VHH binders against Kynurenine formamidase (BNA7). Designs and how they scored, part 1

Scores and structures below are computed, not measured.

Target 1, 268 residues: Kynurenine formamidase (BNA7), of Scheffersomyces stipitis (a3ggu3)
Amino acid sequence: MSEKIVFYGKEQLQRIRIFNYSESNDKTLIVLHGGGWRDPRNSYNDFEDMANYILEEKKATNINIIGIDYRLSPFIKHPVHLIDVLTAFRYILENYKTGQLSIVGHSVGATLLLEILNYVEIIQTGLEQLETSEPSIEELQTLFDFISKNLTFKTMYFLDGIYDVRALLEEYPSYDFFVKSAFVSTVAIEEASQLSWKQHNEAFKIAVDKYEILHSLEDELLSLNQPKLFAKYLQDRKIECSFRTGNWGEHEQVYRSQAVSEHVLQNM
Unless a header shows other numbers, all headers, positions and changes below count from the first letter of the chain; antibody chains are not in Kabat numbers.
F, E and O stand for the ipSAE by ESMFold2-Fast, ESMFold2 and OpenDDE, each averaged over both directions (binder to target, target to binder). V2 = 0.75 x the mean of E and O + 0.25 x the DockQ between their complexes.
[cut] stands for letters that were removed.
The coordinates of atoms that the task and the answers printed are left out; those that the model quotes come from them. Centres of patches stay.

## First folded at step 4 (VHH; framework vhh_surovatamig_d1)

Design g1 (from d7 with D59Y Y110S)
Fold by ESMFold2-Fast, scan of step 4:
Order: C-alpha cells, then structure tokens, then sequence
Structure g1 (fold): chain B 268 residues (1-268), chain A 121 residues (1-121)
C-alpha cells in the first residue's frame, strides 16, 4: 500500500494520499475523513484498514484508492472545508486517470459529500456569512466550471454522517462547542443545513448513480436520527437510496469495520 | 496519563479581570495546540480561544476578541487566559483542553476538571 503524499494547495492539510494507483485501473475509490471539522487526529489515514482490506486481503489491486485531507477549524470556517475538497478533486482529475469514481465519507466527511451535491449554493451562502473576499469570484468560477464539467460519481457511501447541523444541535446541544468552531453564525448553520431548507427545487449539481447510507448501531455520538432524516430527504426527492445498519463499532471504529469495507468493495 | 489542572477562577464584578492558568503533564506540551473552552450554566460547551504549539498564532471566538488573551509558556508546560472587561455573559466553568479534540466521549480525558468564573454585581 502506497505512502505517496501529494499537495493540491500551499497549506499542509491541502494534501491527498495515494494508497494505490495505476493508470490501467478503471475504478477509483476516494475516502474522505471526519473529525468534527476540527480534529487533526482524523486524516485520510483513518481509512488504512479499509484500504488494506481491499488491496491486501481481497487483492482488488485493480481499484485506485485516494484519500483527501482538508484544512480544519477554527483556523478556517465553513465553507472553506468544502472548497478544499473540490480543489482536491480538481487536482486529482487534472493529474490522474481515475475512470469511474466512488466515494466514502465518514462523519463530517459524509456531511461534505452532501454539500458537494449542492456545492454552488453551499459555498456562495457560506462565503457571504464569512464576509470574506477570498477566494475571488474569478477563482471560484473557474473551480465551479471545472467541477460541473468533470465530477460525477457511481456510488456515494455516507458512513455515520451528519446531514443536518441544525437538527444535530437540537438533539445534542452540547455539540455546539465544535460546531461553533466551524460555523461563523447561526445563519451559516441554517444555510448549511440543506435537509431543513424551505425551498429545494433545484436538481443536484453532481450526477450520482447510487446513494448508500450506512450507520453503525453501536455509534455512541450519532443516533439513527441523522441517517433517517437524510433517507427521507432523498425519498422526498424521488432519489433511490439504500439504508443499511449493523453492529460495526463505535463512531471512530466504523471506518475500520471489515463488513463495511466488504460492502463498499461489492458495490464499486 | 494526560493531566490538565486549571486554576485562577473566582468571583469578579463586571468590568473586572481574572487570569486563568493550566498546568499540563503526561504529554509533550510543546507539540500541541492548546485551547480554552467554557460551559455557562444551562448551556453547552463553547470554544473560547486556541494557541498554536509555538505560540505564534492565536484564535478567539468573536465575543471575547479584544478582551481575552491566550498565552503559553512551553518551558513551564503552562497555558494562560487573561480575561479583561468581564461581562455577566462570561460566567462559566472554564476548561483547559488539548486542541484537536472535538467533543466526543473518547477525547474527554484531554480536558481538565475546570475552574469556575462568576461575573456578578
């Protein structure tokens, strides 16, 4: 398994890890970590067990696996995490032949997957709340043009994720500590909580063939409330999704579950 | 074991000042960003301030910016919070925390026992 690290930006966390790559492979799995927007102990390395299972145990070396890191709060705030992730995708797609993309997002990584689906509105409203001029309108437009033309997924795997931050804080008010480090205001939280939006008449900006929602019954940080809200949101949009649960460990163990890794591999 | 011990809390009048201290042991203090976090009565945890491992960068929640100053002494393995122009809304238990821990059950051991700050006339 490769230790190759490549930087898509100037900052230390603007990096990807290439676990396995060949230009002859026609499938690429992207892995996107969580950590409450802020925990530097969470990185692409969270997925080492998943990569080892796929590449070493199952010998599926015909699959590329690439992990994405992004900058963390409170040093940056929403929507800069998402801008980093999209910048990483632009870098990957410009520099590597990826074939068909699938992606696993864990916890906040799953939050970022949902944000990718509506990336234009999420980034525009988030930057308005930050009251910042960086990045420039021209830089954002160039990124958006690239993403709209080039980014599609076969399967998005949403693993023990946060899909509606407002609903999260209603259920767990004590989580406001890490949420407030990532979101500049209550309005920023509301505008990022797309499952709670009054108006959602626009189609998703990114084409995805399959939506897979996975939630461990042993997750001690997130109840089934988050994935149930998300499944209902997709069903109300007439988007087919799978919703699976199992005894796959606590919140920080679920991405190491062999059963989860097997399910991801079988649906690639 | 990671140990963080806070001190310096107490009762002050609005407009007053307090300096909180945190003594760290059980880890390489100079390798970590350090934070102050508070919990007001009946409310959730709120991040207050963070300082980089070498002390060159500091970050604050907007409500304390210009009033609070976070600092550290790596030789003494100590973290400080100078609190000026205190308001009733600053009343809380203040915790010293090793930065990088979002609020999870697995990371509570990197937070101290807290020190109470009461701002009251």
Amino acid sequence: as target 1 above (268 residues)
Amino acid sequence: EVQLVESGGGLVQPGGSLRLSCAASGFTFSDYYMSWVRQAPGKGLEWVATISSDGSSTYYVDSVKGRFTISRDNAKKSLYLQMNSLRAEDTAVYYCARYGDWVTRSYFDSRGQGTLVTVSS
Scores: ipSAE 0.010, ipTM 0.241, lowest interface PAE 9.9, mean pLDDT 87

Design g12 (from d7 with V103Y R105K)
Fold by ESMFold2-Fast, scan of step 4:
Structure g12 (fold): chain B 268 residues (1-268), chain A 121 residues (1-121)
Amino acid sequence: as target 1 above (268 residues)
Amino acid sequence: EVQLVESGGGLVQPGGSLRLSCAASGFTFSDYYMSWVRQAPGKGLEWVATISSDGSSTDYVDSVKGRFTISRDNAKKSLYLQMNSLRAEDTAVYYCARYGDWYTKSYFDYRGQGTLVTVSS
């Protein structure tokens, strides 16, 4: 596995790691970490065990694997995490031949995957809550145009994710300390909580062929409430998804599970 | 054993400057965000400033922005707070704090014993 790091922006966390790449490969797996919007101990390196399993143990070297880092709270606030992720995708798609993309998001990484599906509304409503001149309207429109024309996924894997922040805080009020580090207001939380949106009958902005929801039964931080709410949200939109559970370790271990890595490899 | 030891507090006149230091031990200092928090007499804890693990990013409470600068030296396992243009309202015990895991009950999982800063004529 490569330790090659490339920057898609000017700040230290605006970086990707190329675990494996060849332009002759026809599939690329993107990995997107969690950490409650704020934990610097979480990075693309969370997925080293997954990458090792795929590339070294299974010898599936015909798959590109790229990990995305993004800036963290409290230094930035929602929706800047998502803007960084989309900026990373623009960089990747402009500079690398990726073939078919699939993506694994863990925890807040899975939150960001869901936000990608409705990225325009999430970013516009989020920015209305911030007092910032960055990004410029012109830069944001350029990014949106690029994403709408170029970004599609074969499979999105949602690992032990947070899909509705409002519902998370109803279940675990004590989690408000890290949520409020990432969201400037209760309005920002409400507007980011897609599963709680009233009338939203528009198609997702990003085409995805397959939705895979995975949740460890040993997760000590998130109950099955979050993935069940998300599965229902997809069902109500008449979108097929797989929902799987297993004994894959605690919240910060699920992305190291060989069973999870095998499932990702077999279904991408 | 995680230890954070603050120093550099004292009596200073309004408009003056102080530099606080924190010596860290018992953990890999370069892996953690670090913060300064303070407690004024009769008040609760107030977050003051945070610095990223590599020192590239900083954040401050609005009341100190432009006056205080947080910095770190990972080789020396030390955290600093340069306090300029001090005001009577900055009088507090200042604590060095380790930024906790995202899922802990507190933003900070460990604090030192504090160093007193008194801003008075």
Scores: ipSAE 0.015, ipTM 0.390, lowest interface PAE 7.9, mean pLDDT 89

Design g16 (from d7 with S106P Y107F)
Fold by ESMFold2-Fast, scan of step 4:
Structure g16 (fold): chain B 268 residues (1-268), chain A 121 residues (1-121)
Amino acid sequence: as target 1 above (268 residues)
Amino acid sequence: EVQLVESGGGLVQPGGSLRLSCAASGFTFSDYYMSWVRQAPGKGLEWVATISSDGSSTDYVDSVKGRFTISRDNAKKSLYLQMNSLRAEDTAVYYCARYGDWVTRPFFDYRGQGTLVTVSS
């Protein structure tokens, strides 16, 4: 398993890790970490156990595995995390032959996966809440044009994620301390809470063949409320999804679960 | 054993300056974002400033922007807060804090015992 780190931007956290790569491989798994938008202890390295299981224990070396890092709050605010992730995808797709992409997102990483599906509206409304001229309209349009033409997924795996921030704070008001570090206002939270949008009947901007929702019954921080709301949201849009639960460890253990890694591998 | 030890607090007149220091031990200091948080008499904890692990990025609560500067020296395992143009409302116990896990623990996973800053004439 490789330690190779490549930078897609000028800042230290604008980096990817190439766990395994060959141009001869027809499948790439992207891994996207959580950490409440802000925890520097969370990185692409959260997925070292998953990568080790796939590449070393199961010998599935025909799969590329690439991990994405992104800048963290409070130094940046929503939607800059998502802009970093899309910039990483542009870098990856311009520089590596990836074949069919699948992606696993954990916690806030899963939040970012959902944001990718409606990335144009999420980024535009998020930037309207920020007093910033970066990125420029031209830079943003160039990124959007690239993403719309080139980014598709076979499978998105949503692992113990946050899908509606408004509903999260309704259930756990005490979580406002980390949410406020990532969102500049209540309006920014409302506009990012996709499952609560009342008039959004448009198709997702990104094509995804399969939606896999996974939630550990041992997660001490997120109840089944979040994945149930997300499953209902997909059902209401007539999008088929798989919803699985299991005893896969606490919130910061689920991405190390062998059962989770096996499920991801079997559906690649 | 994680330890954070603050120093540099004291009595200062409005408009004056103080420099707070924090000595860290028991962990790899250069791996962590570090913060200053404060607690005014009869109030809750208020975040003041954060600095990234390599020192390249900083953020501040609006009330101290342009007056306070957070900095660090990773070789010395030390965190600093330069406080200028001090106001009566800056009176508080100031804590050095390691930026903690958002999820398994409160916002700051470790903080020191604090150093008292009193701004009065």
Scores: ipSAE 0.011, ipTM 0.321, lowest interface PAE 9.3, mean pLDDT 89

Design g19 (from d7 with Y99W R105K)
Fold by ESMFold2-Fast, scan of step 4:
Structure g19 (fold): chain B 268 residues (1-268), chain A 121 residues (1-121)
Amino acid sequence: as target 1 above (268 residues)
Amino acid sequence: EVQLVESGGGLVQPGGSLRLSCAASGFTFSDYYMSWVRQAPGKGLEWVATISSDGSSTDYVDSVKGRFTISRDNAKKSLYLQMNSLRAEDTAVYYCARWGDWVTKSYFDYRGQGTLVTVSS
């Protein structure tokens, strides 16, 4: 397994880790970490056990594995995390032959996956709440044009994720401290809470062949409320999804579960 | 009430060394990951180094690996950054920052006022 780190931007957390790569490989697994928008203990290295299981234990070296880091709150605010993730995808797709992309997002990483599906609206409304001129509209349009033309996924794996921030705070008011670190206002929270949007008749901006929702029954931080709300949201949009649960460890152990890694490997 | 007070910045020649210190008060210092972050003129905040709550793990931005060493003294409630082989691009205001897990209660970043490091010939 490689320790190779490459930067897609000027800030230290604007980086990717190449766990395994060959241009001869026709599948790439992207891994996207969580950490409540703010925890520096969470990084692409959260997925070292998954990468080790796939590449070393199962010897599936014919799969590229790339992990994405992004800047963290409180130093940046929503939707800048998502802008970093999309910038990382632009960098990856411009510099690496990836074949079919699949992606695992854990916790806030899964939140970011959902945000990718409606990235234009999420970023536009988020930036309006920040009252910022950076990035410029021209820079943003260039990124959006690239993403719309080039980014598609075979499978998105949503692992123990946060899908509706408003509903999260209703269930766990004490989580307000880290949510407010990442979102500048109550309006920003409401506008990022896609599952609570009044109506959205528009198709997703990103093509995804398969949606996989995975949630550990041993997760001490997130109940089944979040994945149930997300499954219903997809059903209301007439999108098929798989919803699986298992005893895969506590919130910060799920991405190290061999059962989860095996499922990802067998279904990508 | 929570305070982080940085010191040790100054003007230094390229290739020189400085040691930054951060005195923490108002919280249980030994419970938190601590970081050094910096802001160069006209740029955003850049993470430099992080140390685990017990000091057993450290991580660094690639540009300072082998040159900077982060350390802590939990008994003295102090965080340090030893900076060697300084370069012009290390010129920045350096901040001591408290960083915890995402379920730990916190009201803001607990960042200090900063200490200016200028590397110039």
Scores: ipSAE 0.013, ipTM 0.231, lowest interface PAE 8.3, mean pLDDT 88

Design g2 (from d7 with Y33W D59Y)
Fold by ESMFold2-Fast, scan of step 4:
Structure g2 (fold): chain B 268 residues (1-268), chain A 121 residues (1-121)
Amino acid sequence: as target 1 above (268 residues)
Amino acid sequence: EVQLVESGGGLVQPGGSLRLSCAASGFTFSDYWMSWVRQAPGKGLEWVATISSDGSSTYYVDSVKGRFTISRDNAKKSLYLQMNSLRAEDTAVYYCARYGDWVTRSYFDYRGQGTLVTVSS
């Protein structure tokens, strides 16, 4: 397993890790970490156990595995995390032959996966709340044009994620401190909350063949309320999804579960 | 035990300079992102600056950009804040803070006792 780090931007956290790569491989698994928008101890390295299981224990070296890091709050605010993730995808797709992409997002990483599905609206409304002119309209349009033409997924795995921040704060008011570091206002939270959007019938901006929602019954930080709200949102849109639960460890252990890694591998 | 001890505060005239220091002990300093935060009289806690664990990245609140510089010395387990062109609005108790994980009750998982900076004529 490789420790190769490549930078897609000028800041320290604008980086990817190449766990395994060959241009002859026809499948790529992307891994996208959580950490409440803010925790620098969470990184692509959260997925070392998953990568080790796939590449070393199961010897599935015919799969590329790439992890994405992104800048953290409070130093940046929503939607800049998402802009970093999309910039990482542009870098990856411009520089590597990936074949079919699948992606695992954990916690806030799963939040970012949901945001990718409607990235244009999420980024536009988020930047309006920031009252900023950076990035420029031209830079943003170039990124959007690239993403719309080139980014598709076979499977998105949503692992113990946050999908509705308002519902999260209603259930856990003590989480306000990290949410407020990532979102400039209550309005910014509301505008990012896709599950509450009035128009559910518009097609997602990104084509995804399969949606997999996974939630550990042992998660001590997030109840089943979050994945149930998300499953209902997909059902209301007439989108098939798989919703699985299991005893896969606490919130910061679920991405190390061999059962989870096996499930991901079997559906690649 | 985790301990952060600030020093270097004092009374300074507008336009003056001060250098704050923070001595860290009880944890592996080089593993943590570190911050300076401040609290002005009668106001809440305000983040000022942050530095990555290896010192390669720095971040500042807009009101201090170009005036303040955060730095660290991992061998000496020390954090610094160079404050130039000080304004009356910079008057506050300044705290050295260890960047916390996302699930802590506090924004920062540990901070020191603080050092008072007063900017007045």
Scores: ipSAE 0.013, ipTM 0.394, lowest interface PAE 7.7, mean pLDDT 88

Design g22 (from d7 with R98T G100E)
Fold by ESMFold2-Fast, scan of step 4:
Structure g22 (fold): chain B 268 residues (1-268), chain A 121 residues (1-121)
Amino acid sequence: as target 1 above (268 residues)
Amino acid sequence: EVQLVESGGGLVQPGGSLRLSCAASGFTFSDYYMSWVRQAPGKGLEWVATISSDGSSTDYVDSVKGRFTISRDNAKKSLYLQMNSLRAEDTAVYYCATYEDWVTRSYFDYRGQGTLVTVSS
């Protein structure tokens, strides 16, 4: 496996890791880490075991695998994490032939996947709460125009994720220590909590062929409440999804599970 | 040719203070977020603190918040960790690393001996 680190921006965490790449490959798996918006121990390297399983053990070298890093709180706040992720996608799609994209998001990475589906509203309301002039209106519009024309997914894998931050804090009030570092206000939390929004019939901004919700029964940090709320949200929007559970390890082990990696590979 | 030289460790009693220093060379220090990481006896590596390239933003592991202060002097290419109200659990070898190298685990390739902090009577 060849590996390469490339920067999509000027800051240290505005980077991607190329685990495997060839222009001749027709499929690309993106991996997007968690860490409660803030934990520097989490990075694209969380997915080294998944990449090794796919590329070295299964010899599926016909798949590109790219990991995305993004800046962390408290240095930045929502929605800047999402803006970094979309900036990384713009960089990837401008510089690499990717074929069909699929993506695995773990924990907050899965939160960011959900935010991608409604990225315009999430970013606009988030930036209003931050009261910032960066990025500029022109820069943001250029990014949105690019994303709307170029970003689609075959499969989104939501792995042990946080889908509704308000509901998370109702279940686990002690988690406010990392949520408060990532969101400037209670209003910002409410506006980002898509599953608690009033019902709407608008299509998602991003086309996705398959939605796969995966949750480890051994996750000690997140109960089945989050993925059940998310599955219901998709059902209410008339979107079919797969919901799978298994004994795949604790919260920081699930992305290292061979069973999870096998499932991802088989559904690429 | 990245070189980081840690100093300032020693034996201190609980409640005491130490100031660690890291002298950097071989890269443009002012372009990098810098971190302190530590390894307690028989334990894995633990991230302690990070400071932004211009020094305007800092972050800390919860166990040291309010007790430790990370700072830098870009003109001197130096990173510092002021450690106050030291506890037995702070006993560790302390290493400095770029934040990127900590996140990618690349600092294993160039880390030196670090500086030993022992908090004991």
Scores: ipSAE 0.000, ipTM 0.170, lowest interface PAE 16.2, mean pLDDT 87

Design g23 (from d7 with W102F V103Y)
Fold by ESMFold2-Fast, scan of step 4:
Structure g23 (fold): chain B 268 residues (1-268), chain A 121 residues (1-121)
Amino acid sequence: as target 1 above (268 residues)
Amino acid sequence: EVQLVESGGGLVQPGGSLRLSCAASGFTFSDYYMSWVRQAPGKGLEWVATISSDGSSTDYVDSVKGRFTISRDNAKKSLYLQMNSLRAEDTAVYYCARYGDFYTRSYFDYRGQGTLVTVSS
């Protein structure tokens, strides 16, 4: 397994890790970590056990695996995390032949996957709440044009994720401290809580063939409320998804579960 | 093993100032982002301020911007919060917290006992 780190931007956390890569491979798995928008202890390295299982134990070296890091709150605010992730995808797609993409997002990483599906609305409303001039309109339009033309997924794996921030705070008011670190206002939270949006009929901006929702029954931070709300949201949009649960460990263990890694490998 | 000990709280009049201190031990202080969080009576925990490991970057909740200043001394393993122009709404128990302390349950033990700040006439 390779330990190559490459920067897609000027800041320390604007980086990717190449776990395995060959131009001859026709499949790429992207891994996107969580950490409540803010925890510097979470990184692409969260997925070392998954990468090791796929590449070393199962010898599936015909799969590229790339992990994405992004800048963290409170030093940046939503939607800058998503802008970093999309900038990473632009960098990856411009510099590497990836073939068919699949992606695993854990916790806030899964939140970011859902935000990718509605990236234009999420970024525009988020930037309006920040009242910032960065990035420029031209830079943002260039990024959006690239993403709309080039980014598609075979499978999105949503692993123990946060899908509606408003509903999260209703269930766990004590989580307010890390949410407020990431979101500038209650309006920003409401506008990012897309499962609670008034309009449901607009098509997703990104094509995805398969939606896989995975949630550990041993998750001590997130109940089944979040994945159930998300499954209902997809059902209301007439989008088929798989919803699986298992005894895969606590919140910070689920991405190390061999059962989860096996499921990802078998379905990409 | 990890200890965070807050001090400097007390009773102060509106418009007054207080300086909170936190002494850290049991870990490499200079490797961690540090935060101040507070809990007002009957309310949840609220993040107040964060400082990067080297002190080069700081961030604040909007309600305290321009009034509070977070700082650190890595040689002394100490974190500070200078609070100016205090308001009744700033009344809370203030906790020194290692960055990420409240994201997972295992981080609960890495906050101090807190120091009470009461702003009243």
Scores: ipSAE 0.000, ipTM 0.256, lowest interface PAE 11.2, mean pLDDT 87

Design g3 (from d7 with V103I T104G)
Fold by ESMFold2-Fast, scan of step 4:
Structure g3 (fold): chain B 268 residues (1-268), chain A 121 residues (1-121)
Amino acid sequence: as target 1 above (268 residues)
Amino acid sequence: EVQLVESGGGLVQPGGSLRLSCAASGFTFSDYYMSWVRQAPGKGLEWVATISSDGSSTDYVDSVKGRFTISRDNAKKSLYLQMNSLRAEDTAVYYCARYGDWIGRSYFDYRGQGTLVTVSS
C-alpha cells in the first residue's frame, strides 16, 4: 500500500491519501472517516485495515483506494466539514481518472455521506447559521456546478453512522458536549437534522445506484435507532437500501472488521 | 458562548506557591471534567491535571504529583490549581480547559486565554 499524501487545500487536514492507484483501474473506493466532527485521532488511516484486506489479502489491486481527510471542530463549524469533502472530490475528479466511484463513510463520515445527497440545502442553511461571507457565493456556486455535473456513486456504504443529530441528542443528551463543538446553535442542529425535515420530498442531488447501511451490534456508542431511522427515511422516499448488522466490534473497531471489508469488496 | 477566563499567574521564586483560578460560563460546568494544561516557551501543550465533574476523582502528570492540587466549586462555576514547591521547569502559560473525553479519547475541546506563571529568582 502507498503512503502518498496529496493536499487539496492550504490547511494541514485538507489532504487525501492514495492507498492504491492506477489509471488503468475502472473502480475507485473512497473512504471517509468519523470522529464526532472533532477527534484528531481519526483520519483516512482508520481504513488501513480495510485497504490492507482488499489490496494485500484479497489481491484486488485493480481497485483504486483513496482516503479523504477534512478540517475538524472546534476550529471549523458545520457545514465546513462537508465543504472540505466536496472540495476533495473536486480535486480528485480533476486530477485522477477514477472510473466508477463507491464510498464508505464511518460514524460522522456516514453523516457526511447523507449530507452529500442533499449538499446544496445542507451547505446553504449551515452557512446562514454561521453568518459568514466565506466561501463567497461565486466560489460556492462554482463548487456546486462541478459537483452536480461530475459526482456520482455506484455504492454508498453507511457504516455505524449518525444520520439525525436531533434524534441522537434526544437519545443521548450527554453527547451534546461533542455535537455543540461542531454546531454553532440549536437552530444549526435542527437545520442539519435532515431525517427530521418535515418537507423534504425532492430527489437527491447526487445519483447513487446502491445504498448499503451497515451497523455493528457491538457498537457501544450508537444503538440501532440511528440506522433504523435512516432506513425508514430511504423507504419513505421509495429508495431501495440494504440494511445489515453483525458482530463486527465496537464503534472504533467496525471499520477494521474483515467481514465488513469483504462485504464492501463484494459489492463494489 | 463557552468562556474560560484564567487568573492568578505571576512571578514567583523557586519553592514558592501560586493559586490559579478559572471562571467558566456558557455551559453546564457541573457536567464536565475539567483540566489544566500548560505550554512552556517553545514547547507544545502539556496536560497537567484533570478533575471529574463532581470533584471526587483527580489525576496529575507525574512531575507535579504531590505539589499541585486541582479542585473545583460547581456552585461558583470555578476551577482551581494550587501550585506548591514551584520549580523553574513549571514556567509556562497555564490554560483552563474543558475536558472533552471523546468516548475514551483524551481531548480538550475548549481552552481559555491563559495565565503566565514564571518561576525565577
Scores: ipSAE 0.000, ipTM 0.176, lowest interface PAE 12.8, mean pLDDT 88

Design g4 (from d7 with S57Y Y110S)
Fold by ESMFold2-Fast, scan of step 4:
Structure g4 (fold): chain B 268 residues (1-268), chain A 121 residues (1-121)
Amino acid sequence: as target 1 above (268 residues)
Amino acid sequence: EVQLVESGGGLVQPGGSLRLSCAASGFTFSDYYMSWVRQAPGKGLEWVATISSDGSYTDYVDSVKGRFTISRDNAKKSLYLQMNSLRAEDTAVYYCARYGDWVTRSYFDSRGQGTLVTVSS
């Protein structure tokens, strides 16, 4: 595997790692880490075991694998994490031939996948809560126009994710401790909690062929409540999804599970 | 295995200064945000300061703003806390940690000895 690091922005965490790449490959797997918006222990390197399984153990070198890092709270606030992720996608799509894209998001990385589906609303309402004029309207519109024209996925894998922050804090009030590092107010949390939105009739902004929800039964930080709420949300929208559970390790082990990596590989 | 070794504590008079150091090994130091946390006698862990991986961003708990300065040397794999205008309320064992580690139960159970700072007459 390659240790090639490329920067899509001027800050240290505005970077991607190219685990494997060739222009002749027709499939690209993007990996997007978690860490509660703030934990620097989490990076694209969380997925080293998945990449090693796919590229070294299974010898599937015909697949590109690219990991995305993004800036962390408290130094930035929601929705800047999502703006970084979309900026990374713009950089990737402008500079690499990717073919068919699939993506794995873990924990908050899975939160960010859901936010990508409604990125316009999430970013607009989030920036209003920050009361900031950066990025400029023109810069933001240029990014949105690029994303709407160029970004589609074959499969989104939602791995042990947070899908509704309001519901998370109702179940685990003590998690307020790290959530407040990422969100400036209760209103910001409510505006970001998509499964609690009053309007559910707009189509997603990004085309996705397959939705795969995966949750480890051994996750000690997140119960089945989050993925069950998300599966119901998709079903209510008449969107087909797969919901799978298994004994794949604790929260920070599930992305290292060989069974999970095999499932991702077989469904790309 | 992550190893963090704190030093530089001691007894100091109110209004005095100390410089704490932390030597890191077992991980790529330059990739991580780093923090100082402290525990006063009979109290829980309190976050004190954080510095970004490249040193461009710093943040502090309100009670130490303007008095403490966090810094790092990535080539030496070292983290520092310059403590000025020390007060009796700053008396605590000081620990360095990767940002976020100190909020986990495992950090509470597996942290090192830290370095003791006593501010008294």
Scores: ipSAE 0.000, ipTM 0.157, lowest interface PAE 14.2, mean pLDDT 87

